# VH-VL binders against a5use3: the designs that were tried, part 40

Target 1, 222 residues: a5use3
Amino acid sequence: MVIHAIVPVKELHRAKQRLARVLDAHERRALSLAMLNDVLVALSYSPVSRIIVIGRDVETGHTARAHGAAFVIDQSAALNDALHQAAADIPDHAAALVAPSDLPLLGAEDVIALTCISGDKPGVAIAPAHDGGTNLLLVSPVVGWTFLFGPDSLTHHIAAARQRHLPVHLLRLPHLERDIDDIDDLIWLAQQPGDTSAQRLARMFLERKGAQLWQSSDMPPH
Below, E stands for the ipSAE of ESMFold2; O stands for the ipSAE of OpenDDE; V2 stands for 0.75 times the mean of E and O plus 0.25 times the DockQ between their complexes.

## First folded at step 20 (VH-VL; framework fv_rovalpituzumab)

Design q1 (at its last look DockQ between E and O 0.83; V2 from the best seeds 0.79)
Fold by ESMFold2, look of step 20:
Structure q1 (fold): chain C 222 residues (1-222), chain A 117 residues (1-117), chain B 107 residues (1-107)
Amino acid sequence: as target 1 above (222 residues)
Amino acid sequence: QVQLVQSGAEVKKPGASVKVSCKASGYTFKSYAMHWVRQAPGQGLEWMGWINTYTGNPYYADDFKGRVTMTTDTSTSTAYMELRSLRSDDTAVYYCARDIGWGMDYWGQGTLVTVSS
Amino acid sequence: EIVMTQSPATLSVSPGERATLSCKASQRVDSYLAWYQQKPGQAPRLLIYDASYRATGIPARFSGSGSGTEFTLTISSLQSEDFAVYYCQQWYDHPYTFGQGTKLEIK
């Protein structure tokens, strides 16, 4: 089974806006690029044969190139349109793996587990998100598939697979079920085991904010 | 190698419509969106909108909504822009230009549309 | 929509000298800014993208700087072929508006 990974990346100035209460625009941009880097590292150690990054930022293209990934210019901000555009370059008989750019705890073992659950047969394997969405989607073969990311996407993707007579395999990956969208998520990420680029930035940003609070309150952090 | 070749100049009366073509060569047409930009004589550049060449979905600048239609024919690698209900202030050179996400790297030669009574 | 304002409208300068062209956005556009050169009777030519990156084939004497709302195009040693009209364009949000242009003319 030949697997092409698609990593869709939002325009950086539109990403992680809920973190604006804690992080400025430059910090949010850096965090988004760090998470993309972490996803690309994980994919590079996985059984995918090709990585396709689709986005619309110069620095997203630079990051993709640094990992040997193909870079496709996103012609629209619509996620499912971008996925279909990227999938056009995937041979009909190959599989497509969709991995969001904002899963900073993604490891190669997660991708391996997802690929193993389907075996070498046609099918759809999904790692659900905690909110009824889809964190990872593997479709084999990709020909004829319609991407339905968004609200309730888990249900919609299961239905799409059944409509096409493809077996569905679900794999819960709890460490991927939390999005990094607010201050509590950033704190959670910083506290998790590991040393990803996003984790290092999260720890640095929170340490800086803690020092800032110390200066404001006239109380040392220790 | 990359070329955008536009249709020839047009003379129209107010109230008519015009359809400008832009034939692309030297690259994969469906991989890059196409912008349309116009320039009235002696004036600056005005962005009219763009079309997603993979989906065929356009986005129109507000000043042109209701009067403009952008389409593609992927079998001929050609983008089209039709402007209806022409007015004399629509007299301009109309350009197609290839999108690369952060700029327009290749431009057509321009199509002069003259609207006069 | 985001209004892009260029200054000066016309800049008269001698070959070999430095030209500095300004572009100001009515709201923040971060680094999402391109510069174009247009000679009479020709289509525009992309010079600079993402505020500071030189497009392929553009001579090193062209440089872009700025972020947020204020941007500058600098031509460090003007050549005879550089006398043209220069436009900035923001790529932050629809519509992708242009500035009104700066005409660079020989003094």
Scores: ipSAE 0.749, ipTM 0.878, lowest interface PAE 1.1, mean pLDDT 92
Fold by OpenDDE, look of step 20:
Structure q1 (fold): chain C 222 residues (1-222), chain A 117 residues (1-117), chain B 107 residues (1-107)
Amino acid sequence: as target 1 above (222 residues)
Amino acid sequence: QVQLVQSGAEVKKPGASVKVSCKASGYTFKSYAMHWVRQAPGQGLEWMGWINTYTGNPYYADDFKGRVTMTTDTSTSTAYMELRSLRSDDTAVYYCARDIGWGMDYWGQGTLVTVSS
Amino acid sequence: EIVMTQSPATLSVSPGERATLSCKASQRVDSYLAWYQQKPGQAPRLLIYDASYRATGIPARFSGSGSGTEFTLTISSLQSEDFAVYYCQQWYDHPYTFGQGTKLEIK
């Protein structure tokens, strides 16, 4: 199964606005890019054949290209419209994997697990969010699919799959379910295992703000 | 090579409407939004709005809302801008320009619209 | 809307000299700022995007700097073809407003 990954990226100056009380604009921007980097790294080590990043920021484009991903200029603020735009040149028979850019703990193994559960047959595999949303969506084939991200997107995507008589596979990935919206979330991110770009940045930010939550000796080996 | 070719000059009476076309070539039309910018004689540039060439959804500057309609024909890779209820102060060169997310990299040659009694 | 103010309105500089053009935003626009050059009878040409990146084909003598609300376009050594009107434009929020322009003329 040929998989094309789509990574929608919100405009950087509009990203992580809920963290405005904790992080300044530059910090929020940096965090968003770090998360994008993490997602692209994960996808690069996954069985996806092509990565398509869609956004409107120069740095988003630079980041995409640095990882060998295609960059599509987003013409819409609406996520689903952006996804359809990005999917426009994906072959009809190919699968599409939607991976939002704000999943700092996404790993290649998560993508692999999702692809494994879906198999090589037509179908839809979803990693649900905690709030009834969708963290990851794998659709095979992509032709004729309508992206329905937003509130209750899990239910909507399941319904869409059923309408197309496609089997649905659900994969719970708890480490992807927490949004990074406040200081507690940043602390949580910093305290999780691993050493992603977003985690390092979160740790740095927290250190600057007087929250020492880690020691160098606690870092896992590469 | 990327080219934006606009329709010819127009002379209109006050209260009339004008529709300017912008034919794109040399790139995938639906991959880039299209902006419209005008420039009155001897004046600066004024952003009018832009249109999503994939969805067809436009966004208009407040000063033009209600009087402007931007559309596209994907089959001909052409963007259109219609301005209604023309006034003398609408006399300007109107430009279409390709969006690249952080600027407008290719421009049409401009269309002079003259509104006079 | 975000108001972009350019200064000076007219800048007289000799060939070979340095030109510095200013663009100020009424509110923060981060680096979402582009510069255009327009010669008489021609459409504008993109010079700088994201405040500091040169567009394709733009000579190295052109440089952009700044962030937030203060931006500068610098031409290190003016060439004869550089005398034109220059506009800044913010891309932070709709509407994507232009500055009123700076006319760069020969001293």
Scores: ipSAE 0.814, ipTM 0.906, lowest interface PAE 0.7, mean pLDDT 94
ESMFold2 (binder alone), look of step 20: mean pLDDT 94; pTM 0.958

Design q2 (at its last read DockQ between E and O 0.88; V2 from the best seeds 0.84)
Fold by OpenDDE, last read:
Structure q2 (fold): chain C 222 residues (1-222), chain A 117 residues (1-117), chain B 107 residues (1-107)
Amino acid sequence: as target 1 above (222 residues)
Amino acid sequence: QVQLVQSGAEVKKPGASVKVSCKASGYTFRSYAMHWVRQAPGQGLEWMGWINTYTGNPYYADDFKGRVTMTTDTSTSTAYMELRSLRSDDTAVYYCARDIGWGMDYWGQGTLVTVSS
Amino acid sequence: EIVMTQSPATLSVSPGERATLSCKASQRVDSYLAWYQQKPGQAPRLLIYDASYRATGIPARFSGSGSGTEFTLTISSLQSEDFAVYYCQQWYDHPYTFGQGTKLEIK
């Protein structure tokens, strides 16, 4: 099975806004790029034939090209429209793997597991998110498929597969299900096994913030 | 080489409509969005909106909503901008320009639209 | 909308000298800022994107700097062909607004 991976990337200045209480704009941007890097590394060691990154930032393009991925300029505000744009030059009977850029703990083994559960026959394999969304989507063949990311996307993708008489395979990947939205999430990320770019940044940020809090606490009362 | 070639100058009466074309060549048309920018005589640049050339979905600046329609013909790699209910202050050079996400790298030669009684 | 303000309106500089043009945003736009050059009777030309990257074919004497709300276009040694109107444009949010322009003229 020939697999083309699609990595949609949100505009960097709009990413990780929920972390604004903990991280400044520069730090949030750095974290987003680190996560993108981690996803691309994982895909590079996976059985994918091509990686397509779609976004609108210069640094996103630089990161994509640094990993040998194709870069497509996103013309859409909607994720699903962007995915269709990115899939435009994928051969009709090839498979498409959608991997969002904000999966800091994605590993090649996760992608391999997803491909294995799907097999070589036509079908849809999904790694569900915790909230009924979709973390990973593998569709074979991609021809005629409609991406339905968003709220309750798991149910929608399953229904779409069934309408096309495609078998559905679900793979739970708990380490991918937690969103990084607050300080507790950053702590969690930093404490997980491994040493991804995002984890290194999380650890650095936490140390820095801790140091700042220490410095501020050592200031004599006015 | 990348080229954007626009239709010729237009003279219109107030209340009329004008439709400007922009033919693209030298690249994959549907891979880049198209912007429209106008410039009144002796004035600065004004962003009007842009169109997704893959989906055909446009986005218009508020000042032009209700009066402007942007469309594409993928078979001819041509973008169109129609402006309705023309007024004298719509007199300007209208440009199409290719989107690269962080700027407009190629521009049409411009189309002068004159609105006069 | 984000308002872009350029200064000065007109800048008079001698050939061979350094020119510094300013662009200010009404709110932060990070590095989402482009500069264009326009000569009389011609379409604008992209000079700088993402605040500091030169577009293809742009001479090294052109440089962009800044982030947030303050941006600068610098021409290190003015050539005769550099006298034109320069515009900044933010790409942070819709609508993608332009500055009013700075006219660079020969002193």
Scores: ipSAE 0.917, ipTM 0.955, lowest interface PAE 0.5, mean pLDDT 95
Fold by ESMFold2, look of step 20:
Structure q2 (fold): chain C 222 residues (1-222), chain A 117 residues (1-117), chain B 107 residues (1-107)
Amino acid sequence: as target 1 above (222 residues)
Amino acid sequence: QVQLVQSGAEVKKPGASVKVSCKASGYTFRSYAMHWVRQAPGQGLEWMGWINTYTGNPYYADDFKGRVTMTTDTSTSTAYMELRSLRSDDTAVYYCARDIGWGMDYWGQGTLVTVSS
Amino acid sequence: EIVMTQSPATLSVSPGERATLSCKASQRVDSYLAWYQQKPGQAPRLLIYDASYRATGIPARFSGSGSGTEFTLTISSLQSEDFAVYYCQQWYDHPYTFGQGTKLEIK
C-alpha cells in the first residue's frame, strides 16, 4: 500500500481561541506550530510515502518544508474542500491518510496500527474522536472518495465507505480522542506520558501561570 | 515563466456591463486563487474580491456585491470579472493577480475601462 | 472591515538616503501584512509579505518590520528606481484591504 498523508492546518490566527485567557497570540501560534511539528515527526517515522501539508500561513509552509513535506496553499479554509484539493495530487490507486495537526500525541505506532487493521486491500480505517468525529482516516484507494469531516463525521464516513462497498475498520486510540482547545485540554496534555514539542510547551506555559491555575485545579502542572 | 495576460481596454456607457479576461500561463491554474483589484485614475488600489480556482467559488468585497461576477474556465486557464450597471466612477484600471496565501506575486498588465457619456 | 492607514502621504527623499514608510491597521492583523511597489503605468510589485519576508528578486535594501497594528517599510540607500507609490495590504481577514498609498518622490 502506497500511502500519502494529508495534514490540514487551520489559519494560525484563528486557532486555539479558547486559550486566549491564558495564552497570548504568540503563545497560541507557537502551540499550534508545535502540534504540527509533532504530527509531522510521527508521520515521518511511519510507513507513509509522502506528506502533504495544506494551509495558508508562511510559518506552516516553513514547518512543512523542514520535514520534507509538500506544502499546498489552501484557497478556501473549508476543511473538506482543502482535503479534496490536497488529494488531487494523490495517484488514484494510492491510499490517503488524513491526520489533523491537532493531535500532538500521535505516534508512528498509531499509523502502523491503522494500516495493519486494513491490510493491503481496499478499505477504510478510522480512529474515532470522542465527539462522534474522525481523528484519523485511512482510505484505500483514494479515487472517488468524498471527505465528510465535521459534525457526526464518523457516521458519515462509515456510510460513505459502505456505499462504495469498502470494508470499515475502527481503531480506538484514546490518547488521540481529545482536541487541545481550552485550558482543561492543555492540562490534560501536560499530564499525559511523553515529551512531545507540544507537551513541553504546555508544561512550560502552565508552570509560568501556575499560581492562578493551581488555585483552580486539583491536578497542577508537573 | 508565470504570466497573466488581460483583455484590452474597453469604453462603455453608463448602465452597460464589462467582462475582463485574465489568461494565465506558466503554472498550474487550479493551484492558486485569483484576485481582482482596481485602481481609479490618480487613486489607490481597491480589492474587489477573489475566486477559488479549484472550486470556482468567489468572494466579493461588499462594495461590489450584487454588481460583480467572477468566474473561471479551467480548460483555458482563464479568469473572468464582469462588472454590471457601470457608473462613471467605475472608470479604472482593473488587474487580476495570483494569490499565494500571503500576497499577490504576479499581476496582469491591467485593463483600462472607461465609462463615459 | 479593517482600515489600513499609511503615512506620510508623500515623502520627499534624495537618492542614497533612507526612507521609512508607516502603515497602521484599525485592528490587530498580527503579521498578516504585505507591501507593494507601483511605478507609474505599471502593475504593483510584491515587495514584502508576512510583515518582514522579502519576495523573490527584491533587493536587500528593502526591509519590513512590525506586528499587530503598526508596520514599517524601510528602504536603505535609495536608488533612482525606488521612486514610486508604496501600498500596504492586510491579509488577516476579508476584505483584504489596502492602505491609501505613500508616494516616494525625489527631493
Scores: ipSAE 0.749, ipTM 0.879, lowest interface PAE 1.1, mean pLDDT 91
ESMFold2 (binder alone), look of step 20: mean pLDDT 94; pTM 0.957
OpenDDE, look of step 20: ipSAE 0.828; ipTM 0.911
ESMFold2, fold request of step 21: ipSAE 0.736, 0.736, 0.731; ipTM 0.873, 0.876, 0.871
ESMFold2 (binder alone), fold request of step 21: mean pLDDT 94, 95, 95; pTM 0.958, 0.959, 0.959
OpenDDE, fold request of step 21: ipSAE 0.917, 0.915, 0.917; ipTM 0.955, 0.954, 0.955
ESMFold2, last read: ipSAE 0.702, 0.738, 0.691; ipTM 0.869, 0.875, 0.861
ESMFold2 (binder alone), last read: mean pLDDT 95, 95, 94; pTM 0.959, 0.959, 0.958
OpenDDE, last read: ipSAE 0.916, 0.917; ipTM 0.954, 0.954

Design q3 (at its last look DockQ between E and O 0.88; V2 from the best seeds 0.73)
Fold by OpenDDE, look of step 20:
Structure q3 (fold): chain C 222 residues (1-222), chain A 117 residues (1-117), chain B 107 residues (1-107)
Amino acid sequence: as target 1 above (222 residues)
Amino acid sequence: QVQLVQSGAEVKKPGASVKVSCKASGYTFKSYAMHWVRQAPGQGLEWMGWINTYTGNPYYADDFKGRVTMTTDTSTSTAYMELRSLRSDDTAVYYCARDIGWGMDYWGQGTLVTVSS
Amino acid sequence: EIVMTQSPATLSVSPGERATLSCKASQRVDSYLAWYQQKPGQAPRLLIYDASYRATGIPARFSGSGSGTEFTLTISSLQSEDFAVYYCQQWYDEPYTFGQGTKLEIK
């Protein structure tokens, strides 16, 4: 199964607004780019044939290109519109994997697991969010599919699959379900295993702000 | 090569409408939004709005809301800007310009619209 | 809307000299700032985007700097073809407003 990954990226100055009380605009921007980087790294090590990043920021484009991903200029603030725009050039027979850019703990193994559960037959595989949303969506084939991200997107995508008589596969990935919205979330991110770009930034930001959770010797292994 | 070719000059009476076309070539039309910018004689640039060429959804500057309509024809790779209820102060060169997210990299040659009694 | 203010209105500089143009935003626009050059009878040409990146084909003598609310376009050594009107435009929020322009003329 040929998989094309779509990574929608919100405008950087509009991203992580809920962290405004904790991080300044530059820090939020850096964190968003770090998360994008992490997602692209994960996808690069996954069985994805092509990565398409859609956004409007120069740095988003630079980041995409640095990872060998295609960059599409987003013409809409609406996520589903962006996804359809990005999917326009995906071959009819190919699968589409939607991976939002704000999944700092996404790993290649998560993508592999999702592809494995879906198999090589037509179908929809979803990693649900904690709030009834969708963290990852794998659709095969992508032709004729309508993206329905937003509130209760899990239910909506399942319904869409059923309407197309496609089997649905669900994969719970708890480490992807926590949004990074406040200081506690940053602390949580910093304390998780691994050493992603976002985690490193989170740790740095926390130290800078007096929450000295880690010393060099206390850093978790990669 | 990328080209934006606009329709010819227009002369209109006050209260009339004008519709300017912008034909795009040399690139995938639906991959880039289109902006409209005008410039009165001897004056600066004024952003009018832009249109999503994939969805057809436009956004208009407040000063033009209610009087302007931006549309696209994807089959002909053409963007249109209609300005209604024309006034003398609408006399200007109107430009279409391709969006690249952080600027406008290609411009039409401009369309002079003259509004006079 | 975000108001962009350019200064000076007119700048007289000799060929070979350095020109510095200013653009100020009424509120923070981060690096979402573009510069255009316009010559008489021509459409504007994109010079700088994201405050400091040169567009394709733009000579190295053009440079942009700044962030937040203060931005500068610098032409290190003016050439005869550089005398024109220059506009800044913010891309932070709609409407994507322009500055009123700076006319760069030969001294």
Scores: ipSAE 0.692, ipTM 0.872, lowest interface PAE 0.9, mean pLDDT 94
Fold by ESMFold2, look of step 20:
Structure q3 (fold): chain C 222 residues (1-222), chain A 117 residues (1-117), chain B 107 residues (1-107)
Amino acid sequence: as target 1 above (222 residues)
Amino acid sequence: QVQLVQSGAEVKKPGASVKVSCKASGYTFKSYAMHWVRQAPGQGLEWMGWINTYTGNPYYADDFKGRVTMTTDTSTSTAYMELRSLRSDDTAVYYCARDIGWGMDYWGQGTLVTVSS
Amino acid sequence: EIVMTQSPATLSVSPGERATLSCKASQRVDSYLAWYQQKPGQAPRLLIYDASYRATGIPARFSGSGSGTEFTLTISSLQSEDFAVYYCQQWYDEPYTFGQGTKLEIK
């Protein structure tokens, strides 16, 4: 199976806005780039044959190139349009893997597990999100596929697979079910085992801003 | 070699319309959005809008909404900008320019549109 | 929309000297700023993007700096071909507005 990964990246100045109360624009930008780096590292150690990053920031492009990924200029703010734009560069018979840039705990083993449950046959493998969405999507073959990320995307992607007579495989990956969007998520990330770039930044931010962050959270201090 | 070649100069009367073409070569047309920028005589650059060449969806600056239409023909790798209800202050050189997300790296040669009574 | 204001309107300098051109945004644009050079009868040429990166083929005497709302284009050791009009443009939000330009002329 030939797999092309697509990593869509939001414009950095629009990312992580719920953290703006405690992180300034530079810190939020750094966090977003660290998460992208973590995803690209995980993908680079996985069996994907090509990584396509789609975004609109110079530093996003530089990060992609540093990992040997292709970089595509996003002409749209709409996620599904960006995914279709990036998928146009994928050969019809190849598989597409969609991996969001904000999964800092993604590991190569997660991608391997997702490919293993599909069995190298035509099909769709999904790692669901906690809220009825989609964290990872592997579709083989990519030709004719319609990306339907957004509210209830798990249900919509299952229906799309049914329309194409493709079997669906679900793989629950609890460590990926939490997006890093607010202060409680940042605290949680810092407390997880591991040493990703995003975790190092989260720990540094918590140390630097200690009392302020703990007063903004309902969680006990570490 | 990336190249943007625009249609020739136009002379129009007030109230008329003009349609400027911009033919792209040397790159994958649908991979880069296209901007339109104008420059009145002795004046600075004015951003008019841009068009997503993959979807065909445009965005127009407020000063031009209602009077401008931007389109593409992907089969000929050509972008178009039509400006309607021309006024004398629409006299300008009109440029197409290729988007790279953080700047416009290649520009057409410019098309002079003169609107005279 | 974000208003970009350049100063000075005209800057007279001699070859070999340093020129410093200013661009100010009416609101935060972080590093989302480009600089262009335009000579008479020519299309603009991209010089600097993302506030400080030189475009391909731009000599090292051109440098950009700044973030947030205040930006500077510096041209060290001016060459005769550098006498032109310079524009900044913000890339933070649509509409992607230009400054009104700074004319760099030979003294």
Scores: ipSAE 0.669, ipTM 0.864, lowest interface PAE 1.5, mean pLDDT 92
ESMFold2 (binder alone), look of step 20: mean pLDDT 95; pTM 0.959

